# VH-VL binders against Uncharacterized protein At4g17700, part 7

Target 1, 164 residues: Uncharacterized protein At4g17700, of Arabidopsis thaliana (Mouse-ear cress) (o23610)
Amino acid sequence: MEEYEFLVRVREAGGFDIEHLMDTKPSSCVIGCREFDNNDDYNAHIVLFARMGIHKYNMIQGTNLQLSCVEKYNYRSPRVYSAFYITLIAKDPDACNSLVTFQTRVVEEGFNMTKLSCNIARPKPGPQENAALPRHSVDLEPVDVFYKGSLPEWPPEDAFNDNI

## First folded at step 1 (VH-VL)

Design e11 (framework fv_enfortumab)
Fold by ESMFold2-Fast, scan of step 1:
Structure e11 (fold): chain C 164 residues (1-164), chain A 121 residues (1-121), chain B 107 residues (1-107)
Amino acid sequence: as target 1 above (164 residues)
Amino acid sequence: EVQLVESGGGLVQPGGSLRLSCAASGFTFSDYSMNWVRQAPGKGLEWVSYISSSSSTIYYADSVKGRFTISRDNAKNSLSLQMNSLRDEDTAVYYCARDIYEYYYYGMDVWGQGTTVTVSS
Amino acid sequence: DIQMTQSPSSVSASVGDRVTITCRASQGISSWLAWYQQKPGKAPKFLIYDASSLQSGVPSRFSGSGSGTDFTLTISSLQPEDFATYYCQQANSFPYTFGGGTKVEIK
């Protein structure tokens, strides 16, 4: 029951900005928060998912947002059913390269990205006044090749879906 | 006390079958994914199989795929491994291990003491 | 499949020594690495997760570092109870794979 109550609070907060809830997380609950660290070769999956979210949004809205960097992500297991709540910074070339805090939720079902769905892809609701590059971030290199598989499904009404 | 106890090991001839069981106590078994991991005499650890908390997701090592079947009964707090067409290379101590998986906190945190399977040639 | 290679396969050390064990992945695994300790006749014990995070109850003399493909487990001042075999394990993808183990034995 305490896990259910915690998940309700996560859903009410939208899943992306939940750091203030982590002190109340039950030990059985499999949700984590992480700042993106590009000191390695990047977390390739997170970068791919961020690009997919931007691409989906651009296709639907007719925009040209460009991925600048990933700020953070929240992750829910199990691994073979994984939900990623990614917060990233995008540049808007149609608005003098202004920075936009953008949010995307990607669900991975099955191993090796067998099934991917993009449930949320949009600028962070509310004011964009504090959009800024994270302290240790570096702009991501442009990709030569775009993902050629089927694009993820458009989001369902429920952004937080643990019942697949 | 959080505990896993394996049973069902024994001596079997090549081509034979065995069913291993793992009894869980001291925690809510239905909340955790589970693994089978084996260790041949004098050798290292080898992952064998994974099952999610609801049994909706199951994975096997290529060496056992098509011969072993992992299953669980959440009402009885038990995990099973049905082993068919056993080979000499399957000789090992088989461990039941609980899988934890939170973004920064993952691994196999609780292990049974193992049950020995010997496939005699 | 991701292959995990540990070095050395064994190391002889004395109480008080600093011991370093290396683990290399054949592909990038970010920080998806755990370390285990196994004493003779016993099941493995969970030591470290996320390459560098110490499991509750594990002495502070143990530490992990690394990311991508190269990882290290360090025991800063070896104690008698630390003589054991140590294994790394990648959790980046299925199948899960373990390193071959490093036996830390008395000099």
Scores: ipSAE 0.006, ipTM 0.485, lowest interface PAE 11.7, mean pLDDT 79

Design e12 (framework fv_enfortumab)
Fold by ESMFold2-Fast, scan of step 1:
Structure e12 (fold): chain C 164 residues (1-164), chain A 120 residues (1-120), chain B 107 residues (1-107)
Amino acid sequence: as target 1 above (164 residues)
Amino acid sequence: EVQLVESGGGLVQPGGSLRLSCAASGFTFSSYDMNWVRQAPGKGLEWVSYISWSGSTIYYADSVKGRFTISRDNAKNSLSLQMNSLRDEDTAVYYCARDSYGDYEGFDYWGQGTTVTVSS
Amino acid sequence: DIQMTQSPSSVSASVGDRVTITCRASQGISSYLAWYQQKPGKAPKFLIYAASSLQSGVPSRFSGSGSGTDFTLTISSLQPEDFATYYCQQYYSTPLTFGGGTKVEIK
């Protein structure tokens, strides 16, 4: 699969469930899949992004979902930005603490993470639904507005490498 | 501000050659895939060629394959199209176009275009 | 190659009219369809991606719909600045292909 066709299939899958495509990934395409591991130092950033996505969804939909755990995340990192596709399990206290598989996409732009955008925040679409349906985009305030101390270090790109 | 500026167009005889250039500014050029798209006078848009951010993946439309060569110089923030064995049907305005980044689709920024006229 | 067919080739409409442009792909392209606006003498402008997602800064009177092979661009209340030619483009597979364009002429 060439790069353009590979990226089209990633988009069709919505970016969150692409493990079945990774054996066809071109070497020039910087995209990888990572299982969430609580012992990985960089996973603190992923947890932060997961909470941002849930918060955005709750504010827009009037829900009160709570983060239960992060299941996995995919990354795409051309040099000018980094995009994270996070799949997580949320608990819904308004529905007898039922569990919801939830998806959020967070993009980092600019030096020292000066801009964060949450473009997708939604319950995982069902098997018969189009996973690439409309993206909800809300730009957050610049990262420097949220930090009163040291800014977090951007994880090294090789830490998210899929061994290609 | 993102800006793409094409140059190198002109009048050339059939069978001749031209080299088009696209100067990029206002963004990190080395992080974006780039394209050439052309438009013949009074006609529609036709995709010509694609090059990935690293230069490793290249595609051509069948109409130009074997005659045109796309290349990029990331240190100089420039995209090029070497056009050989030009034909009258290559007469068009040639646009430099940037692929939208991430999972965004389509061409988000275009240059003003440079005119290529192939005529005897 | 995936062929993209647009209809109509041109349409004349008054300010405030609803304008509908259709685009048909020769094979299924899911939702990998973009729409562009081109004003006379200028480069195309990105309007819509993924068949229905509006690019930032594009007025809400523009909307896109469809999936598979049949797609529609709608301008709900035509404005004077909407005089332009509109193109659909598939990005499902290479070569990338555009429709023939629809010229919207404001009366």
Scores: ipSAE 0.015, ipTM 0.536, lowest interface PAE 6.3, mean pLDDT 79

Design e13 (framework fv_enfortumab)
Fold by ESMFold2-Fast, scan of step 1:
Structure e13 (fold): chain C 164 residues (1-164), chain A 121 residues (1-121), chain B 107 residues (1-107)
Amino acid sequence: as target 1 above (164 residues)
Amino acid sequence: EVQLVESGGGLVQPGGSLRLSCAASGFTFSNYWMNWVRQAPGKGLEWVSYISSSGDTIYYADSVKGRFTISRDNAKNSLSLQMNSLRDEDTAVYYCARELYSGYDWEFDYWGQGTTVTVSS
Amino acid sequence: DIQMTQSPSSVSASVGDRVTITCRASQDISNWLAWYQQKPGKAPKFLIYAASSLQSGVPSRFSGSGSGTDFTLTISSLQPEDFATYYCQQANSYPLTFGGGTKVEIK
């Protein structure tokens, strides 16, 4: 599969649940799927990013979700940035400590986190809700989506990119 | 002090097998992607294979795919390369190399001293 | 596969000389290029990443430039310890590929 066709399929699948696509991944695409474990290359960074997503959601929605554990993450690392699609379990103390599957996308630019952006922070959409990402969003940093002469592509309405 | 020490090289006949090892010390081995790079006598460098920190992601150069198997043991801080169906063209010094920034940048910041593999009758 | 063409294959120089080595990629690799130094019988040593970023501990007389397909390594004032073979490497896509090397030898 060509890189462009593969990235279109990733976008249509929503970016967070793409394990079924990895067997067709071209070598030119630096995209990986990982279940979280204690020996992860980015263990500390992934946990930090997960907390950032929960914090952003809590600030905007007025909730008090707490990180329970990280389940898995996907990464996309083209030439100038790294994007992390993190799936985690959050605990809601205001709802009898019920567990919520939560999703956050964090983009890191530069080798030592010189620029971080959190552009998706939400409970995992239900099966009947639109989970698809905007065209080419997996290749774009949302804060840099504005192009000369073109309208910007924004993440889905619940991703907070339009709200702050 | 970061150190990578290769071993397991030797003389082998065409069609034979060898297992290379790389012993890592001075850093948290389980946090880094690792590579094998080789250099034929009097020739330039050729990338052979990578393995992610957990061992979940692996890729090979077309010249070795199906014949070589990369693996790692994070508890022992070791990287391995199992080489089967060896050919004259596999004669080289094999280097163990660590990747800068684990999956963001594919440059090699530390190399071992190499182990020599000679394939001849 | 991305082909890396390095020139010259060898250059004879004297201590104090300015040495320039070039590297060309068969396709756009942006700034995803590294430079390595290798002395006879030794492992390569990392010099430069992202085309122009000097690795910690590498002397300032080494510099890299370029983007896209055309890259240059410059040694502003050659020292005795700089006589070695230099390699460029593209980091844009797998399989990773190296240039053929440039041997900097004593005049």
Scores: ipSAE 0.007, ipTM 0.476, lowest interface PAE 11.2, mean pLDDT 78

Design i01 (framework fv_iluzanebart)
Fold by ESMFold2-Fast, scan of step 1:
Structure i01 (fold): chain C 164 residues (1-164), chain A 118 residues (1-118), chain B 107 residues (1-107)
Amino acid sequence: as target 1 above (164 residues)
Amino acid sequence: EVQLVQSGAEVKKPGESLKISCKGSGYSFTSYWIGWVRQMPGKGLEWMGIIYPGDSDTRYSPSFQGQVTISADKSISTAYLQWSSLKASDTAMYFCARLDYYDSFDYWGQGTLVTVSS
Amino acid sequence: EIVMTQSPATLSVSPGERATLSCRASQSVSSYLAWFQQKPGQAPRLLIYGASTRATGIPARFSGSGSGTEFTLTISSLQPEDFAVYYCQQYDNWPLTFGQGTKVDIK
């Protein structure tokens, strides 16, 4: 596969729906895909990130979405910059508890997860809509009180395995 | 189309202050890190530091920490590199660059030449 | 800090010939390595990231290989526009570091 086509398709998808592209990934490109598993030892971290995204969206849009479950997440594993692209199901109490597929990107900065940033928080774009960034993303000021600080102890080393 | 456009060339004397700029367009400015690179005349590239414009978090290379200040104004999609007191050794071309999903610096500004002489 | 060493400092190649450039890291950087091209008076241009992935718009004659501490950039059939300085850069750990560059000159 030409690396050019892979790069274009990943950017079109915005980083969230890329499982179908992984077979064409160049061998040296580092990105991982994981289905959410309730038996996963680092479940708490992914759930925390999911809640951060929903909270940011609710604060800015005046909505009241609630986390139902996490479907999947993609991660990037450079030690300098780690990013999580989380796809989750949210419940909307203002629409008869209807379920909506929601997407959030959370970046963890520094050694020992000393700072978190959430820069995408949005309902998943429909098939007729452009899913690529920056369209359909919540590109708003970070909420410092919620996105700075310490997390529970760092996940097991293999939870963010760079070479898998 | 993604573009980074830098401010024009500067000629300064030692001890003067300076602030140069890098304006991003064609993408979500607050969603990508921007880095600064120094290239001294006839020499290679040196990474100075990076900033995340969404919250102004900065990281400096150890050799540049305390020597320069990196900042950003998200209302005008512009990142800055600044000196409180220039030295002759600051004479160089300065580039800004954007960090993408793959942690690659995929788009670069055209460069700002800074000349410091007495 | 991770030190990147490039060799040779200067490589003389005729148009149409293959050029091979080397980059070594002082410790493993896995595949977190990029290659940049810089022509006189221009900004650097990303060629390769992830050690072997060509950036958007980069011609197929450019290829990268290697992992860990030893990396290679190959230009399979050098064109006149390829005479430039080439830099490798690791992004496995902070601070980000560049090699000193390899200048590809016309023979």
Scores: ipSAE 0.009, ipTM 0.497, lowest interface PAE 9.1, mean pLDDT 77

Design i02 (framework fv_iluzanebart)
Fold by ESMFold2-Fast, scan of step 1:
Structure i02 (fold): chain C 164 residues (1-164), chain A 118 residues (1-118), chain B 107 residues (1-107)
Amino acid sequence: as target 1 above (164 residues)
Amino acid sequence: EVQLVQSGAEVKKPGESLKISCKGSGYSFTDYWIGWVRQMPGKGLEWMGIIYPGDSDTRYSPSFQGQVTISADKSISTAYLQWSSLKASDTAMYFCARHEYGDYFDYWGQGTLVTVSS
Amino acid sequence: EIVMTQSPATLSVSPGERATLSCRASQSVSSNLAWFQQKPGQAPRLLIYDASTRATGIPARFSGSGSGTEFTLTISSLQPEDFAVYYCQQYYNWPYTFGQGTKVDIK
């Protein structure tokens, strides 16, 4: 019950800027907040997800945004999926390399890690704009089409080459 | 294109079992909850329950707990609503609808009319 | 459970007139309220979500307002195709609940 109410508040806040809600988090709710740094255990995965979100947005909008850095992420891992709410800084080469605060939500489905879905990819809404999650089921198509032709095989070639 | 397609109309007698379906297409079926809504003839909408197809986590409205079974088969992107023993009072239109937990219903099936009479 | 109460039960209006429909929640639902339109023989159609946001493809004459326990759906200039039953629904807390509906009839 309490968990449902908390999740509704997280959705209303957009899922990305929820630090002010953590004091009200039920003990049963598996949600965490992390600032991104070089010692983060999920560093490689979060960076991959961030790039996936930017790529998805670029394909849909016809933009050429590039990842500059990851600022922070929130995660939710109920039982059968893990959802990551990533806030990052993107560089826009089509606008004199201006910086854009960008948000993406990536879901890993199941314990076999066979599917990744990108549900949200957008510039961060302004202070006066509705920050709630994008409308309709999702504002982006599933990213599983990339898996068949674009995701690297394990281990990636660069996994053992520090000079690239 | 996101679609929810429901099975066809059913005519049954009291005491018979029934299972109706709702097939999702055009989206990741395991990313969304599927809800079932009852509408009795000439009456309003009533929530019956919801299921998360990814792990079959199912939640029923208190008035429907124990009266119906909701299930899903994610391999064929289909959710089900089932009665073990129908009653005349189960005569209604049944809708399925998609939503994310803590969000609104955005896509609805066309409805399945169930008529239970002697 | 949260009880949703709609008023009036029936509203008779002429084309071009303004219609105002009310929805009251028995406890605060914040802004987690949706409005649906249903025509005979059809599935419900989402009009408004988050109390005031129009769904994609919904004409500008439909608007929603309110928060907490008191909500309003306004149709600024009724068209012939707007004669239908309208439902509010809260998605703040499980179980989700609908109002009983307001029927908008042609005068």
Scores: ipSAE 0.000, ipTM 0.480, lowest interface PAE 12.2, mean pLDDT 77

Design i03 (framework fv_iluzanebart)
Fold by ESMFold2-Fast, scan of step 1:
Structure i03 (fold): chain C 164 residues (1-164), chain A 119 residues (1-119), chain B 107 residues (1-107)
Amino acid sequence: as target 1 above (164 residues)
Amino acid sequence: EVQLVQSGAEVKKPGESLKISCKGSGYSFTSYWIGWVRQMPGKGLEWMGIIYPGDSDTRYSPSFQGQVTISADKSISTAYLQWSSLKASDTAMYFCARQDWGYDYFDYWGQGTLVTVSS
Amino acid sequence: EIVMTQSPATLSVSPGERATLSCRASQSVSSYLAWFQQKPGQAPRLLIYGASTRATGIPARFSGSGSGTEFTLTISSLQPEDFAVYYCQQYNDWPLTFGQGTKVDIK
């Protein structure tokens, strides 16, 4: 019950902006919020996932958005799969390098990125728009959306050095 | 090469405090969870809890919630298990073990710390 | 809590013989099951993860099978160094739980 109620609130909030819910998180629930930080060696994976989301969006919409920076990510460290809710800033070279807050959800199935799915890739909805996610997209029954197209290029090693 | 090295055996009296350690080396300490497992004399394995050193996110097994404190100091790649007041029933071997991000499984284990609590 | 039940509690086997150990989960754990070997005075050692994948350095005589609620660890030709206690562990749900162990001893 308690974990189900919390997951409903996360879903209603859209999964990306849930800091206000973390005080009510049950101990059984493995969802966390993290600001992007080079001290976290997992950040190379997060950047890869962010690039996947941008690439998928560009392929579908015919845009050329580029990753500017990652702001934060929320994660579900399960059992069946790991889900990452990444908030990033993208720039649009076709619109005078305007900046767009962008959201992508990447699901990792299997060990160490063996199988990746990108379920959400979109500009952040405005304050009056419905930000709620479909019931099954957040945690329990993810829509199996294969990433189509070439894998994004891995970040240069000088951008992320785990020996620092 | 991945290693987890635990502190030495402890002999304590009931009511005393204790803090034992588990030092990781050969991998990125902040990128993996560290779990603690208890083994009572002649008994099987019991999961106590787990910590992610990168942000100190800590989760406890329901049976150990409030009984122990798990912490980590990422500056020295060391995780800790602590009791404020030991009981004779805490006599056991305590293991630390590493898990990949995602709770996959315990892939590397420390050698264990024997804790004996007697009057 | 998912309860893991191992059988038999003790298995007596002669060197060179096949040993078959069972592990049952009270609820489905899909393939998120690991097997560990523990010798007296030593830490547990990972043998199998994902129900059937051998960990690095584990001899081919060890094999795992099963999914859902029923799992098996097989040692095809038991060597003297294989006499130990074997534990299964599910990592599909919290809290993480271990079976009570199967002791493999010499006949």
Scores: ipSAE 0.007, ipTM 0.495, lowest interface PAE 9.9, mean pLDDT 78

Design i04 (framework fv_iluzanebart)
Fold by ESMFold2-Fast, scan of step 1:
Structure i04 (fold): chain C 164 residues (1-164), chain A 120 residues (1-120), chain B 107 residues (1-107)
Amino acid sequence: as target 1 above (164 residues)
Amino acid sequence: EVQLVQSGAEVKKPGESLKISCKGSGYSFTNYWIGWVRQMPGKGLEWMGIIYPGDSDTRYSPSFQGQVTISADKSISTAYLQWSSLKASDTAMYFCARLEGYSYDAFDIWGQGTLVTVSS
Amino acid sequence: EIVMTQSPATLSVSPGERATLSCRASQSVDSYLAWFQQKPGQAPRLLIYGASTRATGIPARFSGSGSGTEFTLTISSLQPEDFAVYYCQQYNSWPYTFGQGTKVDIK
């Protein structure tokens, strides 16, 4: 598949569920899929990003979702300018601890969270809902900065603790 | 064939400006980062910075911030490394390399190098 | 910045013998470590990435191992064309950093 056609299909899929597209990925594209692995030292970053997305969503929507586990993530390399499309499972204590498949996109533009933004934080859309990205690219310009002002501590003291 | 071709050797005097180039071919230039590496005579390799040609997002190693300018012209698939005022300590071999970000996130394709000699 | 330290600085090995090169990171780089070979007058050549995955076209005698802070490159049966300087490089954190290199001399 041509690069434009591939990126259009990735955009239409929202960047999160693209495993079925990887066999047609042109060699020129810089997006990849990774299953979450607890043996990966980067898992602390991914878990933090997952919690950021849930927190942002809870603040905006008035919900109380809690991270259960990270299922998978897709990435855009290199790591210096990394976009992470994280799929996770959240618990909803306000709905009898029902499980919700949740999606968040976090862009890390500097190691140690120097520049960090979250512009997608949502429950996974249903089969008939439009999950497409706004552009003809898997890369979205950051529309929101999770941290404005003071630099966050890395890792935060609660990064390995479930305070909820 | 995927390749990076660098401009030829340069002999300059201190205080002169210089711009060297790295031209990509055989792949989508705007979708890969290009990195610049310095190797001083008889010394090892050191990263100077990287650029994403699609949007000109540029990152410098702290030791090179303010010493050089990295840029790219996507219309001709070429990245550049530039000095406003050369010093004798800039004498080195300069390599460009493409970051292959799909399979392994490593610099897989390298230019042949540009030797820059700065002497009075 | 993450400091990469290679040892030994120079390794002299007879053809056909095993060569073992070490690389240590000042802090964990997980498995985001690459090995490069550089022959005199040439650009670096990627040998190993992800600490242990051989790059396309690289002979089976080259292998990498390790994770976290301690890494090893092994050449199981050194050939005359393996005379070169070998560099490790971490790409887990910016700025990316190289080790100082290990020169492999054939006796």
Scores: ipSAE 0.006, ipTM 0.512, lowest interface PAE 11.8, mean pLDDT 78

Design i05 (framework fv_iluzanebart)
Fold by ESMFold2-Fast, scan of step 1:
Structure i05 (fold): chain C 164 residues (1-164), chain A 120 residues (1-120), chain B 107 residues (1-107)
Amino acid sequence: as target 1 above (164 residues)
Amino acid sequence: EVQLVQSGAEVKKPGESLKISCKGSGYSFTSYWIGWVRQMPGKGLEWMGIIYPYDSDTRYSPSFQGQVTISADKSISTAYLQWSSLKASDTAMYFCAREYYDSSGYLDYWGQGTLVTVSS
Amino acid sequence: EIVMTQSPATLSVSPGERATLSCRASQSVSSNLAWFQQKPGQAPRLLIYYASTRATGIPARFSGSGSGTEFTLTISSLQPEDFAVYYCQQYDNWPPTFGQGTKVDIK
């Protein structure tokens, strides 16, 4: 498989779940896959990047997702340019601590993290692999307090992109 | 500071050979693809081809396959576009541009362009 | 090849007005679409990638939207420096292809 065709298939898969493509990876292609043991300490930089993705999503969507653990990440080096595709498990305290698979892509350009970009920050599209409990035991906001203020304004999807 | 610096303008006769250059600096040259784009006078942009400097893997757009040769020398962070025999129809501005090719494949930084004029 | 079609060919707007530029792909390109600005005598400059992600240093007045086959670039309050030709580019399928461009001219 030529490298360009391989990278097209990586793009179609979204870059996060590419283990099934790795057996056809050309030797010239410098994409790697790493798994985390959920009981061990994580690489500090990967944890930082995971938190950045959750923070971006929470700011844009008004959610309160919390990092539960990092599951895996795919990367491309060298370090003066590095792209990380991080798959993590997030906990939603607003949904009875249900677990969701979350994906974030962080790009590091320049020396010593002088330019960081977070382009993708989202719950994994499609069926969730981790069981999520239905929201229950939540009080609906009273109708008489609904819309007492202006509509909240959330940053656009590309907010904080390359401006960190 | 990411920069792509291209060689200067060229004036040639039909049938002559030509090799123009694109030197990258301020980033890891072997970590990005370098694409070549043609813009004929008064026209839009046309994708010619792309090279991965790490291993010189080169891909051409079908309309440019066999018309030009793209190469790179990673030891001096330079990519090249070459014609063995120029035609008047090769008169154009030629741009090189960096492509972030992981899963995105977009052109992010461009050279200033090299004007090639082929006339009698 | 995927054919990219831009409209209108020329758009005349006054400073401070909103400009809306369209780009249509002959088949789905998902969100793998970029927008570029080219001023006379200059190289193109990346504005937007992944259909809606603003490139570093690009003013907030530029925004992109769309997916699949229909895409839009919006300039919310046109500034004098925004008069240029704008190109869309798909990078979903090989070879990457550009639209023919939309010229944004001063009224």
Scores: ipSAE 0.005, ipTM 0.480, lowest interface PAE 9.9, mean pLDDT 77

